# Designs tried in a protein design chat: VH-VL binders against q976g0. Part 3

Target 1, 225 residues: q976g0
Amino acid sequence: QEQLVAVNELNENLGKVLIKIARDSIANKLGILKINLEDYLSSLNDPILNKKGLAFVTLETYYGNSTSLRGCIGYVEAVAPLKEIVSKAAIAAAFSDPRFPPLSKGEFDNIIIEVTVLTKPQEIDVENRWELPKKIKVGEDGLIVEYGILYSGLLLPQVPMEYCWDEETFLAETCIKAGLEPDCWLNNKVKIKKFQGIIFREEKPKSEKILIIKPSEVKCKKEEI

## First folded at step 2 (VH-VL)

Design z10 (framework fv_fezakinumab)
Fold by ESMFold2-Fast, scan of step 2:
Structure z10 (fold): chain C 225 residues (1-225), chain A 123 residues (1-123), chain B 111 residues (1-111)
Amino acid sequence: as target 1 above (225 residues)
Amino acid sequence: QVQLVQSGAEVKKPGASVKVSCKASGYTFTAYYMHWVRQAPGQGLEWVGWINPNSGGTFYAQKFRGRVTMTRDTSISTAYMELSRLRSDDTAVYYCARDYYDYVWGSEPFDYWGRGTLVTVSS
Amino acid sequence: QAVLTQPPSVSGAPGQRVTISCTGSSSNIGAGYDVHWYQQLPGTAPKLLIYGNSNRPSGVPDRFSGSKSGTSASLAITGLQAEDEADYYCQSYDSSLSGYVFGGGTQLTVL
């Protein structure tokens, strides 16, 4: 009944290890690094890395002053230890995100890797569906929308910050992500779950400096000066 | 119904090795960590280590490193603990025990236990 | 010696209340790790009695309760019955040992 990997037990050093797992897994798949991935992961015996965890890996192409999404895949079920989830998510983000072609060897030095570790999603229980926006906090919560077995969508906690959404817009956009109408959250057969997370991100491609980002710290607009 | 069925009692000479088995049923074997805990006659419980049946990853208490090996066979839902270079003070009942998966690392209770395997080390 | 300290024995009469203490340190209970309790009847394997400091598994009567404060935890048994006669063990995790730790055990005698 306790969360699997707690976000408060993750520090900068563990964030560096998670980013390294992601980068090494991608490099191995590209043939840049020649390791036995199973042996590599088995050598990581940190207790926290061996707990079941939930994580997304996001890849962005770096242009100096800007970035663009290049891949993003993750897991929200506790199916494997955090180290294995990050490795699998990194490979999937690089090579199996259907929105993008597989990552090429020439791109490896030009991507930023970001790992978001998630808390266990909890269903939001309300007597009146119109109370849902009051039970969600932009800057803290990510959302999952589920309807039956065919319709499901997830948005990470940083997404509504980046797009300057309020809570009602966040619910509507997550419904759309699930393949449903924007007012799907008013339907009592639709499950709405929330979760929190912590973000570890390379400052620039292959940087040894790893940023720890809280979703509330993500700015929605750049102001001209 | 969750069951952990352990192999039968063993009598070994000092310097020998022993391999104890623990066959799991009634749940998804790969979804829970398996711990090994021993209890010398008239003494308390002592943790030996764990295995993740999904990955095969292991972690051993410092006292047993270099002498203990934990493995599993997912095709028969069975975990194994092998202890080598046996000493008379290794005489104990050895238990396998399941780790409750929905907990922060280090706060897991052991929710189901095998009945134990008595290992007697005598000259 | 066991890492967690329990009294070696405790006794009570039927219907009475007994408490069993479990004393740790800053590297285990004091570091915030949960305490679990196990009941071991003579000749049997331990059974989970209390988990997560104060929660009862299905089938454990509410006569058994747990609590935790600072570096210590306690198990309380009210309405003591003859069938409660057993060894009781506390368990936590120790960060300095990177491992799971047990108390030395407390033998409960019902008079």
Scores: ipSAE 0.000, ipTM 0.411, lowest interface PAE 19.6, mean pLDDT 86

Design z12 (framework fv_fezakinumab)
Fold by ESMFold2-Fast, scan of step 2:
Structure z12 (fold): chain C 225 residues (1-225), chain A 125 residues (1-125), chain B 111 residues (1-111)
Amino acid sequence: as target 1 above (225 residues)
Amino acid sequence: QVQLVQSGAEVKKPGASVKVSCKASGYTFTGYYMHWVRQAPGQGLEWVGWINPNSGGTFYAQKFRGRVTMTRDTSISTAYMELSRLRSDDTAVYYCARETYYYDSSGYTDWFDPWGRGTLVTVSS
Amino acid sequence: QAVLTQPPSVSGAPGQRVTISCTGSSSNIGAGYDVHWYQQLPGTAPKLLIYGNSNRPSGVPDRFSGSKSGTSASLAITGLQAEDEADYYCQSYDSSLSGYVFGGGTQLTVL
């Protein structure tokens, strides 16, 4: 009976709130902001933010004309209200991404925060595995690869756009992300799921301007303006 | 052609308000933020604020908060800047300018292009 | 007073090179924010000259170039021509103000 957040319910004003939740949660953990996080989240009464949701928080270090990944953690099970999921994902991205050291106070003003709210992942069911690339759309879908209980990998929908991948390359790279061979998607014991999302991103570190980004709008490295 | 057409010159007394318009054409009006920048005679450029024509959301430079209001009308692709409680030092040419941007996996950059031709607002007794 | 510092004037003879500096701080150019340059001919609106530190829009001759290093940026104009007489403004973003900032402007005189 519990309703999930629908991505089309999320407007720019809610996106600003989600970014603010992420930024304030990190600032509180760094001691920059001195709040009781539980009381802070409880004060957010928007009914949409109180629905269960799925989200990733991505942090990038800003260099003006370029950025580099600094953290990315999310949740693909609807276990808590969206406001709590974003707060938890932000803290995890900043302090618990095993690829990076914990975020320092000195970095706080130099990171861009991005929140991706996801639709529920759905398994792609095909009789012939060679049909899988035709059931996936670069610029629309993110992918999850699962094999047993030990191997799992996820790539957000903007990732294949960033790297100029086609659907077959996207499947192969998600297999590699899961710790499997690139052709893992041909194995009928491997589960392939897809999902969509909406992206809210700070235009620049701490910017009042929050971008709503569709994955199809993310430009490939080779494209010119 | 991408164009921004501004309303004509205004002469106001101190304490009055002025509302300048900026009509956009040649692009999707709701797809780009609109900025307002002013320039006093013989002086430099000063940023006033921005409006998102899609949402109606605004952000103003601290100097102008409480006196400036930015609005838009999407049915006629027009942005407005209203400045109240005018002082003689508000005499300036007021420009609207579109925020043009580039976004890719390397980051986001934004600049002002195109610009309207400006609206001269004179505040005198 | 402008947030970014430019010299109020520069001058050169036709055919010469001139450089206009734009000095910021740790909250703007020093934080990595891009610098853009606008040219304003007398009696006209500003026109985009350089965006994203060093990129020229179509129609801007290659005599104009931009660069950025540390807390500063510069605009270089080579092969000066009479038509280059104008005011030049740098522009960036400032995180401490959460707003856009301009240099004070530089008036270029070609003898």
Scores: ipSAE 0.005, ipTM 0.511, lowest interface PAE 13.5, mean pLDDT 88

Design z13 (framework fv_fezakinumab)
Fold by ESMFold2-Fast, scan of step 2:
Structure z13 (fold): chain C 225 residues (1-225), chain A 125 residues (1-125), chain B 111 residues (1-111)
Amino acid sequence: as target 1 above (225 residues)
Amino acid sequence: QVQLVQSGAEVKKPGASVKVSCKASGYTFTDYYMHWVRQAPGQGLEWVGWINPDSGGTFYAQKFRGRVTMTRDTSISTAYMELSRLRSDDTAVYYCAREVTYYYGSGSYTYFDYWGRGTLVTVSS
Amino acid sequence: QAVLTQPPSVSGAPGQRVTISCTGSSSNIGAGYDVHWYQQLPGTAPKLLIYGNSNRPSGVPDRFSGSKSGTSASLAITGLQAEDEADYYCQSYDSSLSGSVFGGGTQLTVL
């Protein structure tokens, strides 16, 4: 058995390294950077980066005053060291997200890279399914909904903050993301898991300034009368 | 480093039950779902179901519901599959296999990175 | 019965290239689900060979490659060697069965 990376042991300097791993992995695949990726990753000797970890890489196209999703792939099983997981997730987000065509060289300078490092997902155990919203906290938890092998959906902790959802809406939207009805979370056969995370994000494309974001710091942008 | 060690071959009569074990080592047992897949002699692979070793939650293929029960013991990193009311056509090698899941879009995608060596279950009168 | 269709056998000489097809339907590969491939040497358990349509695990030679198009996937093996003689299985997911599904398997003979 091996130790898993804890989100509280990640600092700003490690976050910068994770973003650099993502950038360099994509650049290498595009032919912008010419490295042996395995040798590159082997040269990263930080003990934390060599512990097993879970991560998502999100790519957004940058328009100055707004962004749009360009790719998002991650891993929720601790199958490799964090440095390798971030590299693989970055390549997958850029070239293997089926919602988008593969990233082109011309786009490389216009995307923001975001790395979310996750805690291990834990199944929420409740006696009464109607208690599920009370076991979830918007601003802290991401959700996974699973039904069998295929019907599965994941929403990162920042998502319900961005859309100003409450816990019940968050459960319903994650069910929809899984390809299920919005009340799927009331079905005892459906598994609901939660996880936490920490977010490292480029301020602007290729920025040297890397933001450290806790999901609770993502502001709800919905205005009400 | 990862190993899945399964229990030995079993011979059963029709109507009996069989319980197959799969002992995991070389990784954190509770971090990966465990699946069971069977293979009848000279035939292909057939998926049976999965267990989450962390929660004990399970999901079974429709044809096995009511006859299969999957459990685990986290203190010894062992998963179990019990199949009841055995029929002669349940004769097969039963494998445990470790799940790796990745996510994109609204879906999750699952493959099996390590497999046990299999347990032959023979059902005959 | 196998849900995904593979040829029952394929053969080639050492150094040659062979391709193994895996044909699905609208409820599995046609619905966009990834295809994974396993190699089963005689008397052994299956071993992961390709995951996510085209990715190789560490330790799998680059002679093995995968692709997917429409309702079908293919495994290509170049530079055939005697040790490649094995059964090959594709795997995906079927929404109508709500579970993982496998191909019937292809026996590769190296002549």
Scores: ipSAE 0.000, ipTM 0.496, lowest interface PAE 11.3, mean pLDDT 86

Design z14 (framework fv_fezakinumab)
Fold by ESMFold2-Fast, scan of step 2:
Structure z14 (fold): chain C 225 residues (1-225), chain A 122 residues (1-122), chain B 111 residues (1-111)
Amino acid sequence: as target 1 above (225 residues)
Amino acid sequence: QVQLVQSGAEVKKPGASVKVSCKASGYTFTGYYMHWVRQAPGQGLEWVGWINPNSGGTFYAQKFRGRVTMTRDTSISTAYMELSRLRSDDTAVYYCARDIYSGYDLPYFDYWGRGTLVTVSS
Amino acid sequence: QAVLTQPPSVSGAPGQRVTISCTGSSSNIGAGYDVHWYQQLPGTAPKLLIYGNSNRPSGVPDRFSGSKSGTSASLAITGLQAEDEADYYCQSYDSSLSGWVFGGGTQLTVL
């Protein structure tokens, strides 16, 4: 039950370390790097990285002027130190994302790695459910929708930015992600939680230049035309 | 490895109901959404809806709401689509197709069943 | 009525290049949603050919490629072979319908 990593504790240097953890974990699994992963993670003594954390790792295939999703897996329960969560998420994104075949050795030099570190989700309390869109902010908040123990869905804060959604659309899409009707957020039995995040991303495959991206800075896909 | 095996062809009268099955194997059944897509003879593909086999949650296209029900049985890794109040224009091949459970984006259909022909004739 | 627009047919000779277009609107492709492509051989179920605009699943040759720009996407097939003769469907998501939408399909004939 230790304190969680706060987004404002993470700087460019820690972001570089998180990307390196993700890159090295994947390379080790591919046989490109030969390390004992447990010893590697144990050698990382930064106190912030040893706090429990929540993170997603996203992999994108790089085409020079564009990218496409290649894997994305994360953790929203604070069960392990951030360094271990990033390592596990990276391996899962590369080899266990059911949407994609396992990442091959030949693809390793052509993927961009992105790590999103999340704040602890907080339930949104409203008397009138119609106030929910006013309590969330596209460009700041990710959403979780829960109904009982069986219905759950999560969308990262950059997702509504990428798809140019407003707050009501974001709520509806998260309901659909949870397996519920798009107006599920009007049902008093449905829990809506929000969280924030910070994004660390390679500028290009294997780049030493790591970008720090706030979700509000993610460009709408319409603006890429 | 992954297989989706659908039930056999059905011939029904207008006003009847039909229930099509899709048995999954070669993967964790509860880890992936299952979609239903139909194709009328000589026509294109039309999305009907999906079921989350883990939760039992469903979502249907507006055109089919009130007539379609999707269910699953996790003990035998089988999904079902029942369409009621059949009309002649419901004649189509009905496909099940696997989707994914992910927290990041909207998925696509990576494996498809071979289809079940449903013929509605008077 | 298909939501995404494809040409009903395209044709080419063996070894040539063909391109199949898929045109959407502001609620689907124009909203930034990814485009996926399926190949349907005569008498068979559709098979995933391209996902996420430009990715190939294992086993799909690099002769097949996808791209997306604005409200449209395209599938390119180079080095045409007789076995490429099939129907091709594009797919995206539509936010106004809260559901998946398909193109009308394009029949490819080789010769």
Scores: ipSAE 0.012, ipTM 0.562, lowest interface PAE 8.5, mean pLDDT 86

Design z15 (framework fv_fezakinumab)
Fold by ESMFold2-Fast, scan of step 2:
Structure z15 (fold): chain C 225 residues (1-225), chain A 121 residues (1-121), chain B 111 residues (1-111)
Amino acid sequence: as target 1 above (225 residues)
Amino acid sequence: QVQLVQSGAEVKKPGASVKVSCKASGYTFTDYYMHWVRQAPGQGLEWVGWINPNSGGTFYAQKFRGRVTMTRDTSISTAYMELSRLRSDDTAVYYCARGYEDFWSGPLDYWGRGTLVTVSS
Amino acid sequence: QAVLTQPPSVSGAPGQRVTISCTGSSSNIGAGYDVHWYQQLPGTAPKLLIYGNSNRPSGVPDRFSGSKSGTSASLAITGLQAEDEADYYCQSYDSSLSGYVFGGGTQLTVL
């Protein structure tokens, strides 16, 4: 009786609604909007948004020709409807990312909001660990690595695109993210999970135009010249 | 094996500053946040803040802003916490503790043994 | 003042079960943030006992378990042993403070 949102069910109109949920949730917390958030969310009757979902919300400060990270929080357990997860993730990204001070009212009109919706992670089961790179696809899959109960790391599907990694490098980097050696994925006691995602992003702060970014469309970046 | 080795006990006068060190070994220093948590004698745990050893970025609990500075030296895998304008109520054991650098507000999985800082006149 | 509320003390006899509560609010546990638990034996640093609401690190006996519901979390200890006598702290994250928050601590006495 599991009802999970699939990324292929999400279109531009739903992406606009998800961005609006994120923006309105933050505005309500800042006192810019004065709504009952529970009533607001319950008024959204789209069947897809009422399915359980997983999402990350990313906030970036906008400078016209550049942006800088301002917050990013997500949830990888499908415990609530997508609309509620996006609302919670947005509030957490704005006020609860420990890397940054809480978002102020003065910043609200100068941030870009991005929502990444994830599928439920599924464990990849292989007889031969060297087959793992053949079971994942850069430009489609994000990865989770788990070893025992203290070592865990997650990389979103756009990350290997940004760094121009192949599948084997992606596995190694996710091992490193988990606090393990880069060849951790060869250890049969290490669990490898994959998931997919789709990105909805404001073109500029409060824009009516929402960009739909598939991870495969993300270009390689070189931050050192 | 993960190990966090802290500097020795300090006795300071009110108004002075103290700088506590935490040397990490057994893991990649830049892959994890380093948190600082204090405990006054007979009292509970109080979070001070964290440093990201990779970027040098810091975040401090509101109570300590303006008095605490966290730094690190990646060449020797050591984090530092400096607390200035010391008061008698800053007397506490100061712990460094490793935190996961992920999006989940993760646990503090390995702790140093603590550094006792005594502030007395 | 502690942001998360714990009872200051609990007690039990060997072999019994005790439960330690951790009560938060809508800005921390109620906002969906995970709860972690730490055990502090006298004269030692805290040790991670439970993470992510209900998970045990390697080496922690299954007598220790955690749960979370609404704005609260609980640590359960079954089959109490003398060596369980310690202070126990819950910890979460608070969105209004933008920081890690601890409970006030619970002293467990094994009678």
Scores: ipSAE 0.000, ipTM 0.418, lowest interface PAE 17.8, mean pLDDT 86

Design z16 (framework fv_fezakinumab)
Fold by ESMFold2-Fast, scan of step 2:
Structure z16 (fold): chain C 225 residues (1-225), chain A 122 residues (1-122), chain B 111 residues (1-111)
Amino acid sequence: as target 1 above (225 residues)
Amino acid sequence: QVQLVQSGAEVKKPGASVKVSCKASGYTFTGYYMHWVRQAPGQGLEWVGWINPNSGGTFYAQKFRGRVTMTRDTSISTAYMELSRLRSDDTAVYYCARDTWIQLWSDYFDYWGRGTLVTVSS
Amino acid sequence: QAVLTQPPSVSGAPGQRVTISCTGSSSNIGAGYDVHWYQQLPGTAPKLLIYGNSNRPSGVPDRFSGSKSGTSASLAITGLQAEDEADYYCQSYDSSLSGSVFGGGTQLTVL
């Protein structure tokens, strides 16, 4: 079964399930929940959750009127069913993001969980590299930059919205994320890929209310303060 | 006190539409999903669907897709269920019920409206 | 046609114990989804009795208890009282239908 989860087949019911998978996976690792994770995941037999999927889990520390990034890890290869990918990404975001210490039990009730489900990345082909900004849409596309084996960077589709970037700035920032110069996208040896996504997010830590967010709906952080 | 107050009984002819309301009070209306459940006379409970009052997002049981529409008005904390192309077998008490996620993915109904009887007859 | 199977009726004498079963399948209870129970007195809306397999809301006596095993769940009522005469419904989530599902209901008669 090579068919990937399509973002338009995901509804609020499935979004609730994806957030629950992420929450329960982290809680189990912290010892807050006492389950056999493999049995838990095998009990989830929704056909869509059993299709191969691509996803990132983002954790943010909640301060009431603001949040700060606490972890973000995901998968861009179709290696496992969506339910398993979300579980693995949640655990990795909480405990294995090298930018942050492992999540503690005391933090569990104060984090917001966000799951972004992705489409398969597609390489953008242009003869004139200056056309790349015209092939990318802020509010729709996330980007991947790859150069050789050692240099790779990814930015989710909500990122350029949060920072009010245009397409050229988005390309430059993704180059920097890959460890390259900001004009790396002009180099014909650099591969640029784009993908789309849909976001499911807790309104507040452990909230019963799960938001469905299109990247185009994400507001500039500058405008919100 | 959490209260869900539903509109009064309706009598409709086959082919007509009915719109039932559910006014919430005593809690943050946009913080909880609202479900609709019906019960035909002398029969069991049947789930119809839900609405997220915050986003307006909805999901309906397959049996009702194409005939049911759920909406809300956040300014008056009221949820609505409209059922179109009514048939005699749509005769039932229609309940609104508040969803709660106390245990993550529990999807149970902690407070119920008193129900609205919809009678479909010629 | 209910997705979850309950006996249509059960009866007991005051002070006795009764149990009401709720049988599902691999797409609902067997998939690990929680089972909840509702009590419906004649002419009233359903009232939450048990949530999350075995938890009682405030105000529900401890003589009501829930359990779950495999693809089935059970509601136990001890010290049966006349006021317990009602219809009882189990409810879970079904992944194949992507929605809430109910049992057909069990009428409890207190003899």
Scores: ipSAE 0.000, ipTM 0.421, lowest interface PAE 19.1, mean pLDDT 86

Design z18 (framework fv_fezakinumab)
Fold by ESMFold2-Fast, scan of step 2:
Structure z18 (fold): chain C 225 residues (1-225), chain A 125 residues (1-125), chain B 111 residues (1-111)
Amino acid sequence: as target 1 above (225 residues)
Amino acid sequence: QVQLVQSGAEVKKPGASVKVSCKASGYTFTDYYMHWVRQAPGQGLEWVGWINPNSGGTFYAQKFRGRVTMTRDTSISTAYMELSRLRSDDTAVYYCAREVYIEYGSGTYTVFDYWGRGTLVTVSS
Amino acid sequence: QAVLTQPPSVSGAPGQRVTISCTGSSSNIGAGYDVHWYQQLPGTAPKLLIYGNSNRPSGVPDRFSGSKSGTSASLAITGLQAEDEADYYCQSYDSSLSGYVFGGGTQLTVL
């Protein structure tokens, strides 16, 4: 019997290891470290890291007092151990995010790495679809919208905090992310799932200090008018 | 022709700091990472850390964190390693070495292809 | 002390074969990390001799060969010549230390 990684099992020491896995996987692909990645991951004998898990890796270019998105890829199905998922997500975020060119060796020292570990998504069960906003908590939950096998979208729990959305707006934006109309969540054929997460983030590029961030701690963007 | 020319021998007292230089020529200084490796008399090589000359980014071996600082000056193609709070067991020859990435067959390899001739640092009272 | 173990010295006569061992552990060579070898002639800077366990850079004679098995690697020198007299160092990466590691060095004497 396999078990999934729970958010409450992850402490600061494990967060440092996850960031290190992401950093080393990218460095290996760039030739900064020459390791056999499978042997490297096999040498990590932590029972929590050997449980199946879900994770996103986000890369941001660091400018001292500001950052900009440089890549973000993750996995929402528990198909491999957490250590392998973080490694794969890091490589994909650096080299396979279609919004950006592949990361160059010269950029490696100027990116911040962030790893978000997710809980297993659970479908929200309601008799009246208008109750959905009451079953979701901004600052705690991320959302997945699925319609058949053709339409799906995911927003991480920090996203509605960053954009100052309420629960209804969060549902609408996740529908739009899935390629559906903003009121898609009112359609009883559309599945709405929620999940939680914990964020581990380098304070600055290559820092030994790793921040543990709860989504509720993310500040909203200010509107300028 | 690639050359790494290091500064001359240093004699320091315990508690002092030493700054060793490595001047590169014959290639584009900013295109290759620079490593620092030391060798105590009669002992093996010990890796200290690396610097990316393009960005100034660094990574140090755990043993040296808090005592070592690596910097570079791109205008003169020179890398520096400063080691503080010197102890007698820091007595060693300190080498700089260039990292190169080699692709051959199905493999990729990160190696130190050119080395400086070393700087002897002696720590004694 | 050095993380990778090499014999401090080996010796041979011209024309003979000598083998220099490099012994690691499960966190470095045993974890599958490549082994590289460097030659340091007396009074000169170290030079890359073998990379990626068994590959030779241009200019290195075919008398030099490398191999890796389990937690160890070996450098073999056949047809020993006087000019082979030097110090030899192995190098790999260690996942538990998150850094590069070297052997203690082997002084080859050609008698």
Scores: ipSAE 0.000, ipTM 0.398, lowest interface PAE 19.5, mean pLDDT 85

